# Designs tried in a protein design chat: VHH binders against EKC/KEOPS complex subunit cgi121 (cgi121). Part 2

Target 1, 174 residues: EKC/KEOPS complex subunit cgi121 (cgi121), of Schizosaccharomyces pombe (q9p7j3)
Amino acid sequence: MILPLFPETQVHVFVYENVSNCAAIHEQLISQNPIYDYAFLDAATILYKKQVYSAIIRALEDRRDEQMKTKTIHSEVILSLSPKTEISSAFRQFSMTKKSKNIVVVKIDSKLTEEEEFERLDKLVEGNRVEFSDEELQKLIDFKVLKKNYKLDPSTLENPLASILSSIALRGYS

## First folded at step 1 (VHH)

Design c18 (from c1 with D99S L100I R101Y Y102G F103S G104P S105F S107T P108D E109R T110D S111Y; framework vhh_5c3l_4)
Fold by ESMFold2-Fast, scan of step 1:
Structure c18 (fold): chain B 174 residues (1-174), chain A 122 residues (1-122)
Amino acid sequence: as target 1 above (174 residues)
Amino acid sequence: QVQLQESGGGLVQPGGSLRLSCAASGFTFSSYAMSWVRQAPGKGLEVVSDINSGGGSTTYADSVKGRFTISRDNAKNTLYLQMNSLKPEDTAVYYCAKSIYGSPFLTDRDYRGPGTQVTVSS
């Protein structure tokens, strides 16, 4: 992935459906096992590729400006998906849980190619890889979760993209 | 249900040493990464050190590198902070914190204990 404001930053995004080992992955995340240094998101919360890109851009802006609120760029991506600045709330809303079934995985600053990261992740994630595309994401979204996380009313749910992107870009200032 | 109880703070002179302890209960201590966080009067929270669940990986803030050592005893459900060469600038309330997916910055009080006061002065 090529980001116009951060062309030197290597970014990979992966989508897995029907993941059977989310509880095991979650255990590795809370223990801070360095092998699991990725942003593991619940796919039920992600509707568009642009939603993920906006959170990545916001996290990279915060890193550039020395304003990160979390330890790693990957945890900053999770925080950046939330319209609020409260860390625990953002993680409850967007991060993978023991009960997740479909996940979106983000890797920033990888020294590996996309294919090499796929090989690594396929050893950690017991699920089916699918394309990172709006079409695939729309099969995995939970609109009740999306509505709650971004405080969308019924009219906004018909075309939520602009509202979601504004919430991410203006996080803490809107 | 989660309980974290800090101890070991006190008044010391510059150049002195203190060892802080944090007794953890109500969760599987050995499964979580842990942090020491401090707050000086009139300032925000600063993460001074963190340690992964197995104790093999540690990180320190630039302000304390070379002076502080974090460690843990999973058999005793206890986290430690050895503080050497203390400076007046180390004066703060020190908190023990359970990690949230690698996050060192805490706004939710559920993830830290009541704190222990460290004062470095004459």
Scores: ipSAE 0.261, ipTM 0.618, lowest interface PAE 3.3, mean pLDDT 85
Fold by OpenDDE, second read of step 3:
Structure c18 (fold): chain B 174 residues (1-174), chain A 122 residues (1-122)
Amino acid sequence: as target 1 above (174 residues)
Amino acid sequence: QVQLQESGGGLVQPGGSLRLSCAASGFTFSSYAMSWVRQAPGKGLEVVSDINSGGGSTTYADSVKGRFTISRDNAKNTLYLQMNSLKPEDTAVYYCAKSIYGSPFLTDRDYRGPGTQVTVSS
């Protein structure tokens, strides 16, 4: 997948449901196993494809401008999902946990095709791959969590995407 | 606080040209993609063009491709929109905004300027 504003960067996004080994994956991430060089997101916190793309783009912009706040581009994606500037808060809000069941996995700077990347990732994730679409994400979202993460109220819930994207784009300035 | 101010709008005949400018302050301009959006009478806001933080990548709405050119000067914290071969259907209030990465739902909560009027008429 190519992002229009970053044509030189290949990105892949995968969605898994009913993942049985999130705890094991989490341990690998803590140990900084390079094989797990992805952004693992809790699907309960993701409502739109554009939410993910927005975070990716924000992270890429930060990297380009040498303004990354985190150590890796993938961790920066996680941070970029959050309206908060605190890294720990962002990870608590959006990162996959040991208790997660559904996840969104992001790969930045992939040298593989989507299918090849999937085959590689499928060896790491024990779950069922579903389409990366708003429809599928809507099935996995926890709206309570979403509302909390982005402080959505009845007025902003009319257009939650706009609110979410604004939060991402304006992190640190609002 | 984020501040954006558009200028350069006006009345022009079909086939004419205008160059819009947007002065930005209150944020690290060079760190953010920027967009031009417009709202025609009786229509909603639409994205006209996007440019990434470094200026190396741009996108355009199909309706303006080949006629409009978005650019930026990060040293001057300024965004530009060169509009050539203008058409009556380009008549709208034009806004500069921090890019929200293709969001079709632009609201007053989106950080954008007050806008500049562009009128294309014979």
Scores: ipSAE 0.005, ipTM 0.216, lowest interface PAE 12.5, mean pLDDT 89

Design c19 (framework vhh_5c3l_4)
Fold by ESMFold2-Fast, scan of step 1:
Structure c19 (fold): chain B 174 residues (1-174), chain A 122 residues (1-122)
Amino acid sequence: as target 1 above (174 residues)
Amino acid sequence: QVQLQESGGGLVQPGGSLRLSCAASGFTFSDYYMSWVRQAPGKGLEVVSDISSSGDYTTYADSVKGRFTISRDNAKNTLYLQMNSLKPEDTAVYYCAKGLRYFSTGSPRDYRGPGTQVTVSS
């Protein structure tokens, strides 16, 4: 993907369902193994492509403006999904866990093509690749988790997209 | 297991009316958007109408707007499509489809029933 405001930044987003080795991946993430330098998200928390794009754009803006709160661009993406600036809460809310079944993986600043990243990730992730599309994401979402993470009330449930995007854009001011 | 069963199709003259029903089971019907989709011979799927979980929000394809009415009875787990002023171009297999919990994406949806044939001809 090429973002209009960040044309030199390569962005790839991958979706895997029915992942059987989340515990093993989690172990590699906590050990900071550099081959796992991606943002690993729990798909139960992601409803729309625009939700992921908004978090990526916010993270890239914070990096450009020297306002990152975390150590890597990938951890900044995870933070940027949260409506609040509290790092530990954001990671608990959106990161992949040992118990995750479906994951969304974001790679920023890749030196590889999208196809090469797929080949690499297929060796790390024991699951089925699916298209990064609203249709596929909405099969994997947990609406109870979504409501809790974004504080959605009955008035916003019929159209949550605007509320979610506003929460991401206004992080730290609401 | 999600199950959807359509009924009410048949042969009707141009200008006539039909009411389609869809009996749903295997999921909490009142939590989901529902839609009617159709497929004419040799054509792709067309989303005819969507209805929100509460019934408060509905959409219609331009081809049927003003002629068709979608409704639901959450107590009976049943979706309806009232079709008035039928035209030959309405001839198609009509499918009941299970949507998403809180909104409509406007995309064709899986979990369709087996369909019911509607033929508009003299």
Scores: ipSAE 0.000, ipTM 0.141, lowest interface PAE 15.5, mean pLDDT 83

Design c2 (from c1 with D99G L100S R101P Y102L F103Y G104F S105T L106D P108G E109Y T110D S111Y; framework vhh_5c3l_4)
Fold by ESMFold2-Fast, scan of step 1:
Structure c2 (fold): chain B 174 residues (1-174), chain A 122 residues (1-122)
Amino acid sequence: as target 1 above (174 residues)
Amino acid sequence: QVQLQESGGGLVQPGGSLRLSCAASGFTFSSYAMSWVRQAPGKGLEVVSDINSGGGSTTYADSVKGRFTISRDNAKNTLYLQMNSLKPEDTAVYYCAKGSPLYFTDSGYDYRGPGTQVTVSS
């Protein structure tokens, strides 16, 4: 994937549904196993491709400007999805948990192709890979979670895209 | 550099209590969420509890809910864990961690302290 502001940066995004081993993956992430160096997101929190891309762009901007709040670009993506600058809160809101069923996985700065990363991840994730598309994401979203994470009122729930993107772009400046 | 130093561990009998402290330096403590994580002999790391930057929001692992209380004093750059009704299964090294320990870094475990041993036994 080519990002307009970061054309030199390799970005891959994968979506898995019906994942049966989220507890095992979560234990590997807590133990900081380097094989699992990805951003593992709960798909219940992601409604649009643009939501993920906006968080990636914000994380890359923060890295460029030496403003990262977390240790890795992948943890910075998770933080960047949150409208707040609190690391633990952002991880509770957006990161995969032991009870997650559907996940979105982001890899930045890979020297591998998308196909090679898929082959690697398919060994780690026990689930069904689906297309990274708005159609597939809309099957996996939990609107109660989305509303809580972005503080959406009933009027914005009918068309939340602009509000979500604004929250990501303006994080920490309100 | 980030420095975290835990204290307050020790030997305690089942049903007893301990209070752990973590002294933080080298970063703006009040701007970061903090966590307590533990590692029992022969087991992986478990996130026990976390607390937001202001201290108003906390979470707990199911194994410790109702027994442990996390708190912080931003004026003293100190994190606390009050542990009540201790069980033999709480025996572990307890680590103070800056932010979330969930993701790998090129620096490994640089954002946790050296740990303090808690042993629950008669």
Scores: ipSAE 0.013, ipTM 0.182, lowest interface PAE 8.5, mean pLDDT 81

Design c20 (from c19 with K98R G99S L100G R101Y Y102L S104R T105G G106T R109G D110Q; framework vhh_5c3l_4)
Fold by ESMFold2-Fast, scan of step 1:
Structure c20 (fold): chain B 174 residues (1-174), chain A 122 residues (1-122)
Amino acid sequence: as target 1 above (174 residues)
Amino acid sequence: QVQLQESGGGLVQPGGSLRLSCAASGFTFSDYYMSWVRQAPGKGLEVVSDISSSGDYTTYADSVKGRFTISRDNAKNTLYLQMNSLKPEDTAVYYCARSGYLFRGTSPGQYRGPGTQVTVSS
């Protein structure tokens, strides 16, 4: 994928259902194994493709402006999903855990093609790959988690897209 | 309680070498990522190099890649920075910093030592 504001930046997003090895992946992330240099998100927190793209754009803006708060562009994507800039809270809210079952995986600045990343990730992730689409994401979302993470009320929960995107874009101004 | 103490800085000529050490205490050293961070006169903090808790993975700033080597001895709770082919632009106070898989050594609230001065001059 090519982003209009960042045309030189390659972005790949993958979705996996019924992942059985999240604990093993989490251990590799904590050990900072470079093979696992991706943003691993809990799919229970992601409702829309635009939600993920907005966080990616915000992270790329922070990198461009030399304002990244976390160690890597991938951890910055995870932080950027949060309506607040508190790193530990953002990771508790959005990052994959040892108990996660469905995940969204983001790769930025890949030296590989999308198909080569698919082949690589399919060896690392023990789960079923599905299309990155709003329809597939809506099967995996946990609305209680979404409501808590974005402070949504019942009226906003019926059509939360604008509220979520606003929260990501306006992070740090409230 | 958390203590980080750098040593090994000094005056060196361009093209010379120095080896910095950092003695860590007050925490389980082998559980943490560690960084070398520097601050040149009138400049902000720059992460020079980062090393994973096991020592298996390292990163370097583009400005020092190929010249500096970070390493650690978990049995001795010590972090090292081998600096080769030193340039005047490497003149800075060098800090040992505790970091994490999320946090940079320059992140607010991270523990850093008092620093050791490195001056590269003829």
Scores: ipSAE 0.029, ipTM 0.444, lowest interface PAE 5.1, mean pLDDT 87

Design c21 (from c19 with G99T L100P R101S Y102W F103L S104Y T105S G106R S107T P108G R109E Y111S; framework vhh_5c3l_4)
Fold by ESMFold2-Fast, scan of step 1:
Structure c21 (fold): chain B 174 residues (1-174), chain A 122 residues (1-122)
Amino acid sequence: as target 1 above (174 residues)
Amino acid sequence: QVQLQESGGGLVQPGGSLRLSCAASGFTFSDYYMSWVRQAPGKGLEVVSDISSSGDYTTYADSVKGRFTISRDNAKNTLYLQMNSLKPEDTAVYYCAKTPSWLYSRTGEDSRGPGTQVTVSS
């Protein structure tokens, strides 16, 4: 995908369900293995494609403006999903854990085609690849997690898209 | 509102010891990884040690392994760094930092205190 404000930035997003090796992936992330340089998100936290794209755009804006709070663009995507700028909270809320079962994986600035990234990730992730679509994401979301992460009340929970996008864009301004 | 305040720095002789403390307030201290980060004159920031929320996991930079010990007291919201066998190259401003630590090793620091100066001279 090409973003209008970032036309030379290549973005790929992948979704895997029924992942059996999340603990092993987590260990590789801790070890700073450069092969795992992706944003690994818990799919329980992601309801819409636009949620992921909004976080990507925010991360790219922060990189452009030399305001990144984390060391890589991929960790900045994880931070950017959070309504607050607190790094530790964002990672606890949105990053995959050893116990995750379904994950969303973001790659920015890939030198590989989308198909080459799929082949690479399919070797790293032991799960079933599904389409990055609102339909597939809505099968994997945990509404209790979503409500907690975005501080949603019952009135916004029925149609949370605008609230989530505003939270990502404003980062606790209100 | 998040506040981190270091203390315990000073001037020591090579081979001496210092114990740094960091008083934390404005957040649930027991939920966070904590780090000690230092900056020597003319050099960049170096993470010297970090500790998990429970205290069960610690890491140390190779430059301080066997000489420094990180610990925490969650009941007192206090982080400690015991520094033994100090060397002139340990001279730096030492910062207490709230950070996701090496567990999310590609992340930056979340916040840090104003720092405490450690000078190892003579």
Scores: ipSAE 0.014, ipTM 0.175, lowest interface PAE 8.4, mean pLDDT 82

Design c22 (framework vhh_5c3l_4)
Fold by ESMFold2-Fast, scan of step 1:
Structure c22 (fold): chain B 174 residues (1-174), chain A 121 residues (1-121)
Amino acid sequence: as target 1 above (174 residues)
Amino acid sequence: QVQLQESGGGLVQPGGSLRLSCAASGFTFSDYYMSWVRQAPGKGLEVVSDISSSGDYTTYADSVKGRFTISRDNAKNTLYLQMNSLKPEDTAVYYCATRYGSLFPTRSDYRGPGTQVTVSS
């Protein structure tokens, strides 16, 4: 994928359903194993492709401007999904947990092709890969989690995209 | 009531050594990744070292590799930074922190008030 604002930046996004080894992955992330340097998101929190891309763009803008709040670009993506700048809250809201079943995995600045990253991730993730599409994401979303994370009211729940994107773009500004 | 309290800073001559300590209370210390972060006069924050909750994984900034050693004692809720072969450019306020520089921050961000390290003759 090529981002218009960051054409030099290589981005890959993968979606896995029915993942059985989330506890093992979580342990590797806590231990800071560099093999697991990806953004591992709980798919229950992601409704749209544009939601993920908006967080990626925000993270890249923060890196460009030397304003990153976290150690890696991947953790910055996780932070950028949150409407607030509190790091621990963002990770509790959007990161995969030991109990996660479906995950979205983001890789930025990969030296590998999408196919090569998939082969690598297939060794780390015990689950079924599905297409990164709005249709597939809508099968995995938990609307209770989405509503809580973005503070959505009943009137926006039918079409939450604009509210979600504004929350991501305006994080730290209001 | 989370508290992080650094100690052990002071004035030391180039080539000298200091050992910093950070006493933690109000949270389960053994669950948290810990960092030492410093800020030199007129400069931004620099992460000098990270240590995993178990102590099995550590990282160091290139500027301190081979000279500084991070360690922890989970039974005493204490984080340490052994600083050897100190240089004038190591002069900074040193902070103990729970998540600055941590890869996977599932726990809260906390930082102590800092301890001053001055390296000069």
Scores: ipSAE 0.013, ipTM 0.191, lowest interface PAE 7.8, mean pLDDT 82

Design c23 (from c19 with G99H L100Y R101S Y102P S104L T105G G106S S107R P108T R109T D110S; framework vhh_5c3l_4)
Fold by ESMFold2-Fast, scan of step 1:
Structure c23 (fold): chain B 174 residues (1-174), chain A 122 residues (1-122)
Amino acid sequence: as target 1 above (174 residues)
Amino acid sequence: QVQLQESGGGLVQPGGSLRLSCAASGFTFSDYYMSWVRQAPGKGLEVVSDISSSGDYTTYADSVKGRFTISRDNAKNTLYLQMNSLKPEDTAVYYCAKHYSPFLGSRTTSYRGPGTQVTVSS
């Protein structure tokens, strides 16, 4: 996808169902293995494609403005999904855990083609790849988790898109 | 083996200053967020301050903001806490703490050192 303010930035997003090796992936992330330089998100926290792209745009803006709070652009994407600027809460809320079953994986600034990234990730992730679409994401979301992460009241749960996007865009200013 | 060793604590009068140091070994220090955490007698743990792997981003608890400064020297694998204008309520055991990797960047620590006692009284 081509982002309006970042037309030269390559962005790839992958979705995997029924992942059996989340504990192994999590161990590699903790050990900072550079092969795993992706944003690994728990799909239980992602309802819309626009939610992911809003976080990516925010992370790229923070990198452009030299205001990143984390070491990598991928960890900055995870932080950017949170309505608060507290790093520990953001990672607890949105990152894949060893107990996750469905994940969303984001790659920014790949040195590989999209096909090569697919081949590489399919070897790292033991699960079934599905289309990155609102329809597929809606099968994987946990609304209890979503409500808690974005502090949604009952009135916004019926159509939470605008509230989620506003929370991401206004993170740290509200 | 992750090892963290705090030093620099002691007895100081209100309004005084202390500088805490934490020597780190057993991991690539320059790759991790680090924090200072304290526990006063009979109270829970409080995260006082954290610092990014580069040192460019820092946070402080409201109770210490403007008085404490966190810093690091990645070449020496050392974390520092400069404490100015100390108050009796700053009396606590101070711990150096390692965060999860930068990819998971979190105030939830995987390891803490044994601590150094800071006492602020007359």
Scores: ipSAE 0.000, ipTM 0.158, lowest interface PAE 10.8, mean pLDDT 82

Design c24 (from c19 with K98R L100T R101L F103W T105G G106S S107K R109E Y111L; framework vhh_5c3l_4)
Fold by ESMFold2-Fast, scan of step 1:
Structure c24 (fold): chain B 174 residues (1-174), chain A 122 residues (1-122)
Amino acid sequence: as target 1 above (174 residues)
Amino acid sequence: QVQLQESGGGLVQPGGSLRLSCAASGFTFSDYYMSWVRQAPGKGLEVVSDISSSGDYTTYADSVKGRFTISRDNAKNTLYLQMNSLKPEDTAVYYCARGTLYWSGSKPEDLRGPGTQVTVSS
């Protein structure tokens, strides 16, 4: 995956549905196991590919400008999905939990090829891999969660893309 | 060598207050994000509050926001949690932790103290 503003940065995004071991993955994330150095997102919060890319671009801009507020580039992606810069609320809103069923996994600056990351990640996640596409994401989204996270009213909820992207891009400026 | 030691737990009535302290040793305390994490019987770990290395950024779980205050004294290598308006559901073992237990890292540098019991009961 190629980002226009960061063409040298390797980015891989994976989507898993019907994940049965979210509690075990969450425990590994809490223990900071380096094998799990990915951004693990709850798919209930992600509606578009552009939503994920916008958060990745913002995180990479913050790293470039030496303005990261979190521990790793992957945690900065999670923060960057939030319209506000409150770290803990961003993680509660977008990060996977023990109760998650479908997840989006982001890897930045991989030392492995995409195929090798797929092999590694398939061993960590007990679920069905699906295509990272707007079509697949729209099967996994929870619109009640999306509305709450981005403070969408009924009119914006009908076509929320522009509102979501503006919220991510203007994080910290409004 | 690297150690965290909590104190200040105990039995308190609903509506009461407690102040927890955590003494850090064996590492450069001022370089690390610090957290308070709790575990109620039969439940998983919950991060209740965290604080940046400088103290300029703090976060709170929705369950404790407005009632708990996290702070640190880098000169004394000490982390604090002021707990006000305590509720029976706050009953748990409270752990001081180095770093944030919610963020994945490239190194397994998670460190927790042995914990201090907080019981809120009439």
Scores: ipSAE 0.014, ipTM 0.188, lowest interface PAE 8.0, mean pLDDT 82

Design c25 (from c19 with G99D L100S R101Y Y102W F103Y T105G G106T S107P P108S R109E D110T Y111H; framework vhh_5c3l_4)
Fold by ESMFold2-Fast, scan of step 1:
Parts: C-alpha cells; structure tokens; sequence
Structure c25 (fold): chain B 174 residues (1-174), chain A 122 residues (1-122)
C-alpha cells in the first residue's frame, strides 16, 4: 500500500496465524540476518489496522525529521507502537518472541513487488497467512496484553481505538 | 535516579583475561536490555555486546565474538563482561549502559555509567 503522506514509500503488512517456527525466526532477528529485515510483531498486541498504520506513519515521520531512536525503520515501527520511548519496553511489549503463535509482519521500502514479498515471506514463516483486516486481528488479540501495554482501564477497554491511537501519536511529544 | 557503576578494569598483558562488573540501581534492572560499550583513544563509541532482560539473548560485535561473554544476575542487579584472549586493540574505557545500544545505534550519555579503563599492553 501507498500512504498519502508518504507516496514514495511502499508498505506491505502480512498476518500469519498458527506459526510453528517463531523460535527460528527470533534467532535470525537476534543475529541481524538482513533477509529478516522486517518488523515482526506479536499479533496478541495488535487490535486494529489503524494501530499498525499509526505506528508506521510515526516511524516514517521520525525518519523524515532525522529523529529515529533505533537503528532501522522496522525497529522504529516497533518502538512507535509503545506509549514509552524506551527500546527495551517496546520490544518486550510488541515484538515477536520464541513463544509467539500469531504474528504481524511489516515491510517498508521494499525493492520487491508485493507479490515477490509474499513469495519470500511465505518461505520464511511456517504458518497460515490470513487477511490484514480488523476482523482477523480481533481473533488473534489478547486483551490482557493490550490492557497492560496501553494502561487501559475498564471504561477505556470497551472502546480502546482512540486511546491507542493517541498513545502512539503523542509518544515523545512532551 | 539511574545509577550504573563499573568495576574490574586494569592493566593486563596480551592474551590475558579480565571480568568487568556493573552494579545497577534506581530502576527495575530485570525489565531492561543492558549493554557494554567502549571507547578507544581517538575513536568513537563502539557497542561491544548486549543482553536481553531475561538473559536468554545476547549479541556481540564481530571484533569480540568468541572472546567476550556477557551475562547478568537479575537477583543482584549486576551485569558482567568476561573478557578472554585480550588484544592491544581492546584497550578502551568500558561503559555499562541501560537499554539496548545494539538496536538504538546511537548511545546516549544519560544511560551510561562513568566507565572503567582497560589497558592491554606488554
């Protein structure tokens, strides 16, 4: 997809359920294998498409403004999901772990077509690809994790979208 | 207030070993990645190694891989760097750092201790 504020930037988002090789993927991420240069997110932390897009837009704004706090645009997406500006907190809260079962994968600035990225990523991830949609994400979310990550109380948890987007947009603007 | 205090530096001959320690206080140590970074005379800051909050994942700069081992004791709020087969090129001030400098790419002074000098010479 093309973002209106960043028309030159190609963005691809993929969702996989029932992934059996998260430990192997995690090992490749820790070794910084360039083949795995994606943002690998735990789907238990993602409730809406807009949540992912807001983090992508924030990361692209920080890159444009020369204010990235992390080494790559993909790690900046992970950081941008967090209401805090601490890398350890963001990775602990949102990044895929060896124990993850469902993942959301983001690719920015691909030199490949969307179809080529699908082919490549399907070889790296041993799971079932599903549509990137609010409906599919709502089947994979863990509301206890979401509540903890965004510090939601019971009244906010009933309709959390605005609170989540505000947390992402206002991170570091203090 | 975050406080980090390194110890264990000194003068050692090539091929020798040193173990650095870092005592941490003022934050929940077990919640954070921790890093060792170093600065050699006349050079910029180099990230040496980092370790995840649980200790299950570690990374190393290519220059030290196989010779250095990072570890942590969350019960004691202490970070360690075991340095074996030391070379003159390892001469530097070594800093303990809060959070992952490997992923940040830009070490911040506010998250570092005062440093401990390691000198490798005959």
Amino acid sequence: as target 1 above (174 residues)
Amino acid sequence: QVQLQESGGGLVQPGGSLRLSCAASGFTFSDYYMSWVRQAPGKGLEVVSDISSSGDYTTYADSVKGRFTISRDNAKNTLYLQMNSLKPEDTAVYYCAKDSYWYSGTPSETHRGPGTQVTVSS
Scores: ipSAE 0.017, ipTM 0.402, lowest interface PAE 6.4, mean pLDDT 85

Design c26 (from c19 with K98R G99Y L100S R101T Y102G F103E S104W T105Y P108T R109P; framework vhh_5c3l_4)
Fold by ESMFold2-Fast, scan of step 1:
Formats: structure tokens, sequence, C-alpha cells
Structure c26 (fold): chain B 174 residues (1-174), chain A 122 residues (1-122)
């Protein structure tokens, strides 16, 4: 994908359902294995494509402005999903865990084509690839998790998109 | 080999203060997010406070917020925890701990030291 504000930056987003090896992936993330340099998100926390894109754009803006709060651009994407500048809390809320079943994987600054990244990820992730679309994400979301992460009230839950995007865009300015 | 060695624990009365130190060696300390974690008698591990590799960003458990301050000196490879207004419920073994570089996955850190005992009693 090409982002209008960052046309030189290569971005790929992948969705996997029914992943059986999340515990093994999590161990590789803890061990800092460089082949796992991606943002691994729990799909239970992602409702819209725009939610992921907004976090990516915010992370790229923070990198451009030399205001990153985490060590890597992929960690910055995870932080950017959170309405607060609380790094450990953001990871607990949005990052994949050993018990995750469905995941969203983001790769920034890839030197590989989307096809080549798919081939690489399919060796790391034991699950079913699905389209990165609002329709597929809607099948994987946990609304109780979404409500807690963004502090949504009953009136906002009917149409949460604007509230979620505002939370992501205004992190650090609020 | 990665080594983390805590010091500064002891017996203190309620309302008192202690400053814990952790000496790190065997890795590039300035590259790692660091944590203080504790384990009270009969309880599980609790992450007390986290600090980014630069020291610019910190987090605290609700139980210690406003009372404890985490800091680091990358030139000395040392992590600190300043503990003020100590309560009996702060009694625990305190561990200096290392997170994966650049990543805060919400689990217990990947390595910790042998710990230092903090006892708050009259």
Amino acid sequence: as target 1 above (174 residues)
Amino acid sequence: QVQLQESGGGLVQPGGSLRLSCAASGFTFSDYYMSWVRQAPGKGLEVVSDISSSGDYTTYADSVKGRFTISRDNAKNTLYLQMNSLKPEDTAVYYCARYSTGEWYGSTPDYRGPGTQVTVSS
C-alpha cells in the first residue's frame, strides 16, 4: 500500500484467522528474533481498516518529527492505536498474546513485495490468511475489548469509527 | 552473560522511604526497556514500574503511582527505584527486570535479577 503523505514508505497489512502458534510467535517476539520484526496485533482489538491506517500514519508522523516514544516503527504502530501515551498499557491492550487466535500483522519499510512478505509470513504464522477488509475484521472483533480499550459509552458504540480515529489522531495532544 | 544485581532493600517503618539500585552487565543496557517487578508473600508477580531505553517515558502500577519514581543512568548501567510513603502492602521481594528491546508485551519481563527484600513493618 502507498500512503499519500508517505509515498516512499512501503506498508503491508495482513490478517490471519485461527492461528494455532501464537504462543510460539510471542516467544520469538520476547527473544527479539529479527525475522519477527512486524507489528503483531490482536484482531480482537481492530474493527476497521482506517483504524490500522490511522495508527500507521501517526507512527510515521512521529518518526518523521523525531518524536517516537518506542524503539522501532512497529512498536510505535502498537502504541499509536492507544488513546494514551502509556507504552506498557498500549501493548497489553493491542499486541497479540499467547492466547490470541486471530491477528493483524503490519510491516513498514519492507524491501520485499507484498507477495514475498506473504510467503515469508506464511512460514511464521500457522493460520488462515484472509483479506484485510472491514468485512473480515468485523468477524474477528471483540466488542467488549474495543469498548474497554477506547472507553466507549453506549451512545458511541452505535458508530465508534469517529471516536476511535479521534483517539488515535489526538494521542499526545490531549 | 546477562547479569542484574539489586541492592538497597531492607526493613523500614510505614511512611518511610527506600531507594533501590540495580547494576546491569553483560548487555548494552541503554538498548533495553527496564522494569521493576515485585512479589509479595503468597502473591504473583506484579509489574511496579517500566522505563524506556532513553529514560524519557515511564509507567507505574496504580498501587504505587505518586509514591514511587523509576529512573536510570545509562552511563553507569544502573536502574533505580525511589520508594516514598511506604505501606505494609509494599512488602515484597523487588526484582530488576529486562523487557525485550523496544517491545512492551505486557507479560513478565524476559530476564530478572535475584531480588532484594523490602519489608515495611512497625
Scores: ipSAE 0.014, ipTM 0.254, lowest interface PAE 6.8, mean pLDDT 84

